# VH-VL binders against q0aze0: the designs that were tried, part 133

Target 1, 268 residues: q0aze0
Amino acid sequence: MKIILVNNRFKENTEKKAQEIAGQLSALNVEVIIDNGLDEPYAGTVDFIMVLGGDGTMLRAARRYGQRAIPVLGVNMGTVGFLSNIEINELAEYLPLILREEYSLEARMMLEVAVFQQQSLLTRVFCLNELLLRSNSPRMLSFALEISGQKLEPYRGDGLIVSTTTGSTAYSLSAGGPIADPQLDAFIVTPVASHIINKRPLVVSPEREISLHLLEEREAIIGIDGQIKMDFGAENRVLIKRAPHPLLMVNLKAKPFFTSIDRSLQRQ
Key: E = the ipSAE of ESMFold2; O = the ipSAE of OpenDDE; V2 = 0.75 times the mean of E and O plus 0.25 times the DockQ between their complexes.

## First folded at step 7 (VH-VL)

Design A17 (framework fv_inotuzumab; at its last look DockQ between E and O 0.80; V2 from the best seeds 0.72)
Fold by ESMFold2, look of step 9:
Structure A17 (fold): chain C 268 residues (1-268), chain A 123 residues (1-123), chain B 112 residues (1-112)
Amino acid sequence: as target 1 above (268 residues)
Amino acid sequence: EVQLVQSGAEVKKPGASVKVSCKASGYTFTDYAIHWVRQAPGQGLEWIGGINTYTGDTTYRRKFQGRVTMTADTSTSTVYMELSSLRSEDTAVYYCARDEAYYDYLSGTFDYWGQGTLVTVSS
Amino acid sequence: DVQVTQSPSSLSASVGDRVTITCRSSQSLVYSEGNTYLSWYLHKPGKAPQLLIYDVSNRFSGVPDRFSGSGSGTDFTLTISSLQPEDFATYYCLQATHFPLTFGQGTKVEIK
């Protein structure tokens, strides 16, 4: 059995803890690859992914490995989050179940994001929470949204969020979007500080294709899961689809989504 | 709009402790981590550590582990850094600086800084 | 710890001069998806440091166009295309790809 162990580069002693857990797994004849983000993604066959950290660490794992249909377990290191399943002090208790593959999987929709420069594909990335289009200056953006070839009235404002239901509790929520059940497949399209009165958030079928481009020359940024930033200008267009594979999240311990909303947001 | 306002200068004897505050305003406190950076006389900038105000997690440079404690008070949008067992080489200007966060992810870019707090350690 | 070395440690220049400061890291600063967490700061005595450039080459909001950043991997450059009177200061690079975060030792830009 081969496991990728994903950790956070920035937390004190995170590398030491990851190496300790890797040693424990190796003693059980489990081959472990540590991924702290400094090396290229492991390209070989992998049976399981264990994420040591919070929701931000899970997002990186999802972007790197989510399209491989590999089970991903979130292991909480003491932080409250929406994507962790067990606590680090429970790992020994659940490890036998992991090794015997005695767990269920919850599918979480991902976005496929293609960014073009004129007519040429510049990059393609995957996303678990959201794509954010935002102004990179004090000036508003003017931009076009198309949904399956249907052109909406132009947007004016600070930007737009296209999120999954999993991402509904992140930037989309702060911008006035709804909290969505993560078991639903949908796009949630949330305007950011819209200057156009009738621009409400939209919930859109996952079978639709969403297209964005600027209508005037402005400095803008595309943000992916709050961690990847790309310059975006009048020469660019972005296309958003449902990704070919969902993230397969491991469920070892029941986690009540609706009651956890209050606890996860109480820091505000 | 964005402001980080630090507490005033301190004079301490060796072996004492100092607690410096950094009050944030003009933004959502839990969207940004707070780091502490110091500059001793005639020296460059030195990163001490930081606190993720969303998660409450702290990270400290190894040389300060065991002597530094960082805490955050969400109700007052204030971060505190306490440095104990002070030595004369701890004489420095201490700055707080904010760093954009997304859950446990930190960018490590310090966009706004406090005005600095001079801590003098003398016998 | 990742060492970051700036060159030169000090220079004298006149208003209007083109100034180049380099920052060399002991390890690659490339992170997941190509992110490179190198930033540049300006620091004057008695004042707080100010962010100039983030992610190698991106100018922070309000920073004049005369400041630019470039580089990749281990080698990075800050350029001031035409030095102005307010630019006489000490400049620092910061790497945040690796823990712990480390500053370069600084480059003092003085009036000739």
Scores: ipSAE 0.691, ipTM 0.862, lowest interface PAE 1.5, mean pLDDT 90
Fold by ESMFold2-Fast, scan of step 7:
Structure A17 (fold): chain C 268 residues (1-268), chain A 123 residues (1-123), chain B 112 residues (1-112)
Amino acid sequence: as target 1 above (268 residues)
Amino acid sequence: EVQLVQSGAEVKKPGASVKVSCKASGYTFTDYAIHWVRQAPGQGLEWIGGINTYTGDTTYRRKFQGRVTMTADTSTSTVYMELSSLRSEDTAVYYCARDEAYYDYLSGTFDYWGQGTLVTVSS
Amino acid sequence: DVQVTQSPSSLSASVGDRVTITCRSSQSLVYSEGNTYLSWYLHKPGKAPQLLIYDVSNRFSGVPDRFSGSGSGTDFTLTISSLQPEDFATYYCLQATHFPLTFGQGTKVEIK
């Protein structure tokens, strides 16, 4: 059995914990690869991914490995998050279940983001939460949104978020988007500080293709899951689709989404 | 409108502790981590550590581990750095700086800085 | 620790000059998905440092277009295409790929 341990670069103790867990797993004849983000994603066959950290570390794991249909378990290291399933102090209790593959899987949709310069593909990335288009200057953006070839009236404002249902509680929520059941597949399109009063968040079929481009030369960036940033100019276009494979999240214990988010919002 | 305002200059004796504050305003406090950076007289910038204001997680450079403690009070949007067992070589201007966070992810970019707090350690 | 070295340590220049500052790291700064956490700061005595460039080549909001960043892996450059009076300062690069975060030693740009 081969397991990847994914840890955070800014937390020294997660590297130490990863090494401790790797030692324990190796003693059980499990081959362990530690992914601290410094190298290319491990290219070989992998049976399980264990994420040691919070939601940000899980998002990185999802970008690197989410399209490979490998079970991914979030192990909370004391970091607040919605994507972890167990706490680090519970790992020893659940490890036998992990090794016997005694768990259920929850599928979470992902976005496929393709960025073009004119008609040439520059890059293709995957993400679990959202793509954010935003201004990189004090000037407001003017941009076009197309949904499956249908061209909407121009947008004017600070930007736009295209989110998965998992991402509905991230940037989209802060910008006024709806809370979505993460078991549903849908795109949520949320304007950021729109100057057009009737621009509302949209909930769109995941079978549709969404494209964005600037109508005026502006300094803008595309952000992916808050971690990847790319320059975006009038020569660029972005195409967003549902990714081919969902992220397969491991459930070792029930984690109630609605009561968790309700509790969070009341104490916001 | 983004502003980080630090507490005033401190003069301490060797062996004492100092606690410097950094009060944030003009943004959502928990969307940014706060790091501490110092500059000793005639020297360059040195990173001490940081605190993720959303998670409460702290990370410290190894040479300060055991002597530094960073805390955040979300109700007042204030981060504190306490440095104990002060030595003369701790004399420096101490800066707080914000770093965009996305849950436990930190951008590692210090976009706005406090004005600095001079800490002098002398007998 | 990843060591970050700037060159030159100081330089003298006139208004209108093109100034180039180099930052070298002892290890690659490339992180997940090709992200490179290298930023540049301007610092004047008695004032707070100011962000100029982040993620190698991105200008921070409000930073004049005469400032540009470039580089990859271990070698990075900050260029000021036409030096202005307010640009006489000390410049620092910061690597944030490896723990602990490390600054270069600084490059002082002073009047000829």
Scores: ipSAE 0.721, ipTM 0.872, lowest interface PAE 1.3, mean pLDDT 91
Fold by OpenDDE, look of step 9:
Structure A17 (fold): chain C 268 residues (1-268), chain A 123 residues (1-123), chain B 112 residues (1-112)
Amino acid sequence: as target 1 above (268 residues)
Amino acid sequence: EVQLVQSGAEVKKPGASVKVSCKASGYTFTDYAIHWVRQAPGQGLEWIGGINTYTGDTTYRRKFQGRVTMTADTSTSTVYMELSSLRSEDTAVYYCARDEAYYDYLSGTFDYWGQGTLVTVSS
Amino acid sequence: DVQVTQSPSSLSASVGDRVTITCRSSQSLVYSEGNTYLSWYLHKPGKAPQLLIYDVSNRFSGVPDRFSGSGSGTDFTLTISSLQPEDFATYYCLQATHFPLTFGQGTKVEIK
């Protein structure tokens, strides 16, 4: 068995713990690779991914490995979030189950985000939570939203979020988007505005494609899962689709989503 | 308007502790981490550590580990840095700085800074 | 620790001059997904430091166009195309790719 341990470079204790866990797993004849983000994603075949940290760390792991159909377990290390399944102090208890592959998997839809400059692809990213288009100035953006070739009325505002149902409890929520059942596959399109705008959040079928481009010669920012940022101008366009593969999240411990919403939201 | 307002200057004796505050306003407190950076007289900027206000996680430079404690009070949008066992070489202007945070992820870019707090350690 | 060295340590320039400051790191600052956590700051005595450039080449909001950043890997440059009176200050680069976070030693830009 080969396992990747993904830790958070900004959280020293996750690195230390990763090393400790690696030692333990090695003693059990499990090959371990530690991914702290400094290197390229491991390209070899692996059987399991453990994410040591919080939701941000999980998002990174998802972007790096989510398309490889590898079970991903979120192991929370003292944080609050929606993407961890067990606590670090529970790992020892569940390790035998992991090694025996006795766990359930929950498929979570990811976004495929492609950013273009004219006809050239600048970047393609798969992400678990959301794509954010936002102004890089105090001024509002004017941008066009197209859904499966249907052109909506131009948007004016600070920006727009296209989120998965997983991401519905993330930035989309802060922007006034609906909370979605993570068992659903759907896009959530949430306007970000500093002023009252007549635009309502949209729940869109995952079978559709979403396109965004600016209608003005202004500078904006594309944000992906709050971690990847890039400049976005009038010459750019973004195409959002359902990722071809979902993230396979390991479910070792029952985690009631709806009963935990209030608790989690109170911390944000 | 984003503002970080720090507590006033401190004068301490060697061996004492100092606790500097950084009150944040103009933004969602828990969406950003706060780092602490100091500048000793005639020296450059030195990173001390940071605290994620959302997760509560702290990261300290090794040389300060065991002497520094950072805490965040979400109710007052205030971050604190306490430095113990003060030495003369700890004399410096201490700055708090905002770092974008997304859950447990930090950007490592300090977009807004406090005005600084002079901490003088002298016998 | 990753060493960050700025050059020069100090320079004298006049208003209107083109100023170039270099920052070299002992290790590559490229992180996952191509991110490079290198930022530039302006610092005047008695004032709060100010962010100028983040992620190597992105100007922070409100930063004049005369400031630009470039570079990759281990070599980075801050350029002031036309120095203004308010630009006389000490400049710092910061790497945040590796822990601990480390600043360059600073470059003091003085009036000639």
Scores: ipSAE 0.685, ipTM 0.883, lowest interface PAE 0.8, mean pLDDT 93
ESMFold2 (binder alone), look of step 9: mean pLDDT 91; pTM 0.944

Design A18 (framework fv_inotuzumab)
Fold by ESMFold2-Fast, scan of step 7:
Structure A18 (fold): chain C 268 residues (1-268), chain A 123 residues (1-123), chain B 112 residues (1-112)
Amino acid sequence: as target 1 above (268 residues)
Amino acid sequence: EVQLVQSGAEVKKPGASVKVSCKASGYTFTDYAIHWVRQAPGQGLEWIGGINTYTGDTTYRRKFQGRVTMTADTSTSTVYMELSSLRSEDTAVYYCARDQSYYDYLSGTFDYWGQGTLVTVSS
Amino acid sequence: DVQVTQSPSSLSASVGDRVTITCRSSQSLVYSEGNTYLSWYLHKPGKAPQLLIYDVSNRFSGVPDRFSGSGSGTDFTLTISSLQPEDFATYYCLQATHFPLTFGQGTKVEIK
C-alpha cells in the first residue's frame, strides 16, 4: 500500500507530524510519499491520499491529485473547515479502517479550466471550489458570458465566479451566491458587484460549457481556488467544463453539512 | 477602500509585554489572513508570523515561538499581536499586512499594509 | 532557512535611469503548481511598505508600467525602466515558497 501525505509548507508542526505519521505507516509496511507542495506531484501509482491540514491544503491536494480517482482523506490539524473528515487525534482510531479499505467515498465535482490566448491553449488546470474573474484595478470590467453556445447580454461589474457546489460556501457565498448541497453536481455562476440590475446568480447543468472573455482591454485576473492567479486580457478566453473525474473524498465518520454551515453563518 | 489601522507607539522596559492592534476595514475581515512584519532601526524587514482570521489558526517564525501570540476578534475586525519578554533588540516598527490569498497563507503576498507601530524597548 | 540575497545593497541613480535589482535565493522558489512565490516591495522611511510585483512578474493594481519583474528558479530581477523622483526608496524581495517567509536585506536606491 502506498499513501501520499499532503501537508502545509507554512506549518512546522504539520511537517513534524507528517514525518511522525510517515514513520508509523512505514512500521506497518505502508510506503509513504510526503508532498509539501515544493516538488512535482508524485507520478507513480498510489492507493490513498491523506491531507494533513485545513481546507486550503485540501484544495491544493485536489488540484494535484483529484483527477486520478484516488481516495482522499482530510485530516484536521486544529483548523476548522468543511473539507476535513476526522481530527488528527482520531487518526490512530481510524487507521485500521483506512488500511482495510473500510470507508465510503463521496464524489465531489471539479472544474476543468482551459485558458486560451486567441486560438492557442495556454494552460489547463483543475479546481475544487471556483474560478474567479475579477478586475485588477479600480476600473469595472465589461465581459461576455456564453453558456453552451448561448450568448448572454454583456456583464459590467467587478467580475464573475464560476463555482462547483463544494465552492458554494467559499467565495461565491461572499458574493451573494446560494448555498448548495455538495452532493449535487452543478455550476453556480455568481456576479461580483454587477452594475446590471437584473444579473442574478445562475445554477446550471454540469454538462454545460461556460466561456468568458473581456469586451474591453482591462487589467483583470483569473483566480483558481483563491490560490493560483493568472493575468487575463482581451486576447484571452477561458473555457470551463466539468472535470473528467470527481474528487473522491473519504467518509470515515458522518459530517453534517447543513448543521455545520448553519452554525458557521451564526458565527459571522 | 481597504485599510489597516494600527494602534499608537509604545515605550516598554525590558521584560515587559506589548500588544499591538490592527483594525481592518473595507473588505470582509475573515476572507483574508493577516501577517506581522517588523523593521528594527537600520535593519531590513523581518516576517514574524500570520493568523487565519476565520479560524484563528496561527503560524510563527521559530525565533518568536513562545514569545508571540496573534489573535483575531471578528466582532471588531481587529488582529492583535502580543510580544512578551521584550528585549532591546525588539525595538522596531511593527507592521500588519493582509495576505492576498485567503487560503493557507499560500501566496505570502502582502497587498495592503498598516501604517506601522513603533515599539521602543529601553531601560 | 532559505537565504535571500539582494544585489546591490545600494545604488546611486539619476531620474530617467534604468535601474536593475537582483534577488537570489539559496534554494529554488518554484512551487509544483507553476507558481513561484516571489514578490517585490517599495519602502520609504516613515511609510508602510507597498507591493509592486507578485508571483515574479505580475504588477500589482495601480503600479506604474515602468516597474517589471522577471526571473525563475533562484534568480530574480526587478527593473525600473525610467526612474522617477518618487522611486528613490529601499526595495525588498520576499520569498514565500519556503517556511519561514524570508525578505532580502534590501536595496537602497539613492539620488546620484
Scores: ipSAE 0.386, ipTM 0.733, lowest interface PAE 3.5, mean pLDDT 88

Design A19 (framework fv_inotuzumab)
Fold by ESMFold2-Fast, scan of step 7:
Structure A19 (fold): chain C 268 residues (1-268), chain A 123 residues (1-123), chain B 112 residues (1-112)
Amino acid sequence: as target 1 above (268 residues)
Amino acid sequence: EVQLVQSGAEVKKPGASVKVSCKASGYTFTDYAIHWVRQAPGQGLEWIGGIDTYTGDTTYRRKFQGRVTMTADTSTSTVYMELSSLRSEDTAVYYCARDESYYDYLSGTFDYWGQGTLVTVSS
Amino acid sequence: DVQVTQSPSSLSASVGDRVTITCRSSQSLVYSEGNTYLSWYLHKPGKAPQLLIYDVSNRFSGVPDRFSGSGSGTDFTLTISSLQPEDFATYYCLQATHFPLTFGQGTKVEIK
């Protein structure tokens, strides 16, 4: 069995834990690859991915490995998270179940994001939560939104979020979007700080294609899951689709979504 | 208007502890981590550590572990840094600074800073 | 720790001059997917530091366009195309790719 351990660049403790766990797994004849984010994603065959960290570390793992249809387990190293399933102090208890493949999988949709400069593809990335288009200056943006070739009235404001249902509790929520059941497949399109009060979040079929481009020269950024940032100008266009494969999340114990989000909102 | 407002100057004796506050306003408190950076007289900037305001998780530079504690109070949008076992070498201006966070990942960019708190350690 | 070295440590310049400050890290600051966590700050005595450039080359909101950042991997540059009176200050780079976060030692820009 070959397992990838994904850890956070910022936390010294997660690097130490990754090395400790790798040693334990190697003693059980499990081959371990540590992904600390500094190298390219491991290209070989992998049986399982274990993410040591919070939701942000899981988002990076999903971008790197989510399209390979490999089970991904979130192991929480902190106090709060939506994408982790077990706590680090529970890992020893659940490890035999992992090695015997005694767990269920939950599929989560992902976005495919393609960025063009005029007619040339610049990059293609996948993400679990959202794409954020945002002004990088005090001036508001003017931009065009098309959904499956249907041109909407131009948007004016600070930006736009195109989110998965998993991402409904992330930036989309902060911008006034709805909380969505992550078991639903849908795009949520949420305006950011629009100065036009009649712009509303849209919930659309995941089979639709969404495109965005600026209508005037402005300094803007697109963000992917809050972690990848790219300059976005009037010469650029972005196309968003449902990714070919969902992320396969490992479920070793019940983690009720609605009570978790309700508790989080009460805390505020 | 984004603001980080720190508590006033402190004078402490060697061996004492100091607790500096940083009160945030003008943004969603839990969307940004708060870091602490100091500058001793005639020296450059030195990162001490940071706190994730959403989770309460802390990260400290090794040399400060065991004598620094960072806490966040979401109800008052205030972060505290307590430094114990003070020595004369801890005399410095201490700054808080915000860092956009996305769960456990940090932007690594300190976009707004507090005005600074002078901590003087002398007998 | 990843060492971050700025050069020069100090320089003298006149208003209108082009000023170039370099920042070199002991290890690559490139993180997965090409992200590079390198930012630049301006600091004056008695004032808080202020952000100028983030993620190598992005100018922070409200920062004049005479400030620009460039570089990749281990070598980074802050350029001020035409120095203004308010630009006489100490400049710091910060790397946030590797734990612990480390600042450069600073570059003091003084009146000639």
Scores: ipSAE 0.628, ipTM 0.843, lowest interface PAE 2.0, mean pLDDT 90

Design A2 (framework fv_inotuzumab)
Fold by ESMFold2-Fast, scan of step 7:
Structure A2 (fold): chain C 268 residues (1-268), chain A 123 residues (1-123), chain B 112 residues (1-112)
Amino acid sequence: as target 1 above (268 residues)
Amino acid sequence: EVQLVQSGAEVKKPGASVKVSCKASGYTFTDYAIHWVRQAPGQGLEWIGGINTYTGDTTYRRKFQGRVTMTADTSTSTVYMELSSLRSEDTAVYYCARDESYWDYLSGTFDYWGQGTLVTVSS
Amino acid sequence: DVQVTQSPSSLSASVGDRVTITCRSSQSLVYSEGNTYLSWYLHKPGKAPQLLIYDVSNRFSGVPDRFSGSGSGTDFTLTISSLQPEDFATYYCLQATHFPLTFGQGTKVEIK
């Protein structure tokens, strides 16, 4: 059995814990690859991915490995996140089930984001939560949104979020978007500080294609899962569609989504 | 407007502890981690550590581990850094600085800084 | 620990001069998805440091366009195309790819 351990780059304690867990797994004849983000994603065959950290670390793992149909387990190292299933102090209890492949899987849709300059593809990335288009200056943006070729009235404001249902509790929530059941597949399109009061969040079929481009010369950025930033100008266009494969998240214990989000909202 | 306002200058004897505060305003407190950086007289900038204000997780440079404690009070949007067992070599200006976070992700970029707090350790 | 070295340690310049400061890391600063966590700061005595450039080449909001950053991997450069009176200061690079975060030793830009 071969397992990838994904850890956070900034936490010395997390690095030490990853090494400790790798030692424990090796003692059980499990081959371990540690992915600290410094190298290219491991290209070989892998049976399981264990993410040691919070939701941010899980998002990085999803971008690197989410399209490979490999089970991914979130192991929380601190506060409870939405994407973790067990706590680090529970790992020893659940490890025998992991090694015997005694767990269920939950499929979570992902976005495929393609950025073009005219008709030329510049880059293609996958993400679990969202794409954020935002102004990189105090000046608001003017931009066009198309849904499966249908051109909406122009948007004016600070930006737009195109989110998965998993991402409904991230930037989209902060911008006034709905809380969505992550078992549903849908795009959630949420305006950021729209100048036009009638611009509402949209919930659209995951089979649709969403296209964005600027209508005026402005300094703008597109952000992927809050971690990747790309410059976006009037000559650029972004196309967003459902990724070919969902992320396969491991369920070892029940974690009711609505109870978790309700508890999180009380903290804020 | 984004502001980080630090507590005033401190004079301490060797072996004492000092606790410096950094009060944030003008943004959502939990969307940014706070790091601490010091500059001793005639020396460069030295990173001490940081705290993720959303998760409460702390990260310290090894040489300060066991002597430094960082805490955050979300109700007052204030971060504290306590440094114990003070030595003359700890005489420095201490700065807090914010770092954009996304849950446990940190950008590693210090975009706004506090005004600094001079800590003098002298007999 | 990743070591960050700036060159030169100090330089003397006149208003209007083009100033180039180099930052070299002992290891590559390229992270996942090509992200490179290298930023530049200006620091004056009695003032807080201020961000100039982040992610190698992006100017922070409000920073004059005479400041530019470039580089990749282990070698990075901050350029000031036409030095102004307010630019006499000490400049620091910061790497945030590897734990612990490390600043360069600083480059002092002094009036000639």
Scores: ipSAE 0.690, ipTM 0.868, lowest interface PAE 1.8, mean pLDDT 90

Design A20 (framework fv_inotuzumab)
Fold by ESMFold2-Fast, scan of step 7:
Structure A20 (fold): chain C 268 residues (1-268), chain A 123 residues (1-123), chain B 112 residues (1-112)
Amino acid sequence: as target 1 above (268 residues)
Amino acid sequence: EVQLVQSGAEVKKPGASVKVSCKASGYTFTDYAIHWVRQAPGQGLEWIGGISTYTGDTTYRRKFQGRVTMTADTSTSTVYMELSSLRSEDTAVYYCARDESYYDYLSGTFDYWGQGTLVTVSS
Amino acid sequence: DVQVTQSPSSLSASVGDRVTITCRSSQSLVYSEGNTYLSWYLHKPGKAPQLLIYDVSNRFSGVPDRFSGSGSGTDFTLTISSLQPEDFATYYCLQATHFPLTFGQGTKVEIK
């Protein structure tokens, strides 16, 4: 068995804990690769991915490994989050279940994002939460949105979010998008500070393709899961579609989504 | 639009503690992390640490670990930094600054800054 | 800790001059996925620092186009193509690829 431990490069205690866990797993004849994000993703075959940290660390793990159809377990290090399943002090208790593959998997859709300059592909990335198109200047953006070849009326505002259902509680929520059951597969399209009064969030089939481009030369950026940023100009186009594979999240204990989001909204 | 407003200047004796506040407005408080940076007289900028406003999770430069505590109060959109066991070398202007990226509070690009709080440590 | 060194520590210049400031890190600042976390800040006495450039070469919102950033790996440059009166300040680079985050020592741009 080969396991990747993913940790945050800026959390010294998670690096130390990753080394400790790697030693424990090695004693059980489990091969361990530690991924703190500084190097390229591990290229070899892997049986399981354990993420040590919060939602941000899980988002990075999903981008790097989510398309490989490998079980991914979020292990909380004392932080609040939506993407972890067990606490670090519970790991020893659940480790035998992990090694015997005695757990259920929850499939979470991911986005495939392709950014073009004219006809040339600049980059292709996958993400779990969302793509954000936003203005990088005091001026509003004017941009075109196409859904499966259907050209909508131009958007004017600070930007647009194209989110998965998993991402419905992330930036899309802050922009006024709906809370979606993460067991549903759908794109949520949420405008950011739209100048046009009647631009509403859209919930569309995950089989649709979404295309975005600027209608005027403006300073804009696109953000992927809040962690990857790219300049976006009038010569650029982005194509968003459902990723080929969902992220397979390990479920070792019940995590009540609706009560968790309800408590989160009350705390804010 | 985005604004960070810090508490006023403090004068402390060696060994005391100081608590500086940073009140955010003009954006969704929990979407962005807040960092603290200081500048001692005649010195450059020095990063102290940061806090996720959503989770309360903190990270501190090793030099300050055990002396610094950062907290966030979401009901008032305010971050606090408390520094204990003050020394004369802690005399500095302390700035709070917003991390420009969301979800990863240690992306380390500071797009908006508070006006600064002068902390003077003298006998 | 990753060391960040700026050069020069100070310089004298006149309005209209081209100013170049260099930032060198003791280790590569390239992060996975091609990101390089290096930013530049302008700081004036009595005022808060201001973000100028992020991710090596991207101008922050509202920053004049006379400011530009370039570089890769360990060597980075901030250029001011035509110095203006409001640009007399101290400039800092910041690396955020490696923990802990570290600033350069600063470069003071003074009136000739």
Scores: ipSAE 0.470, ipTM 0.780, lowest interface PAE 3.4, mean pLDDT 88

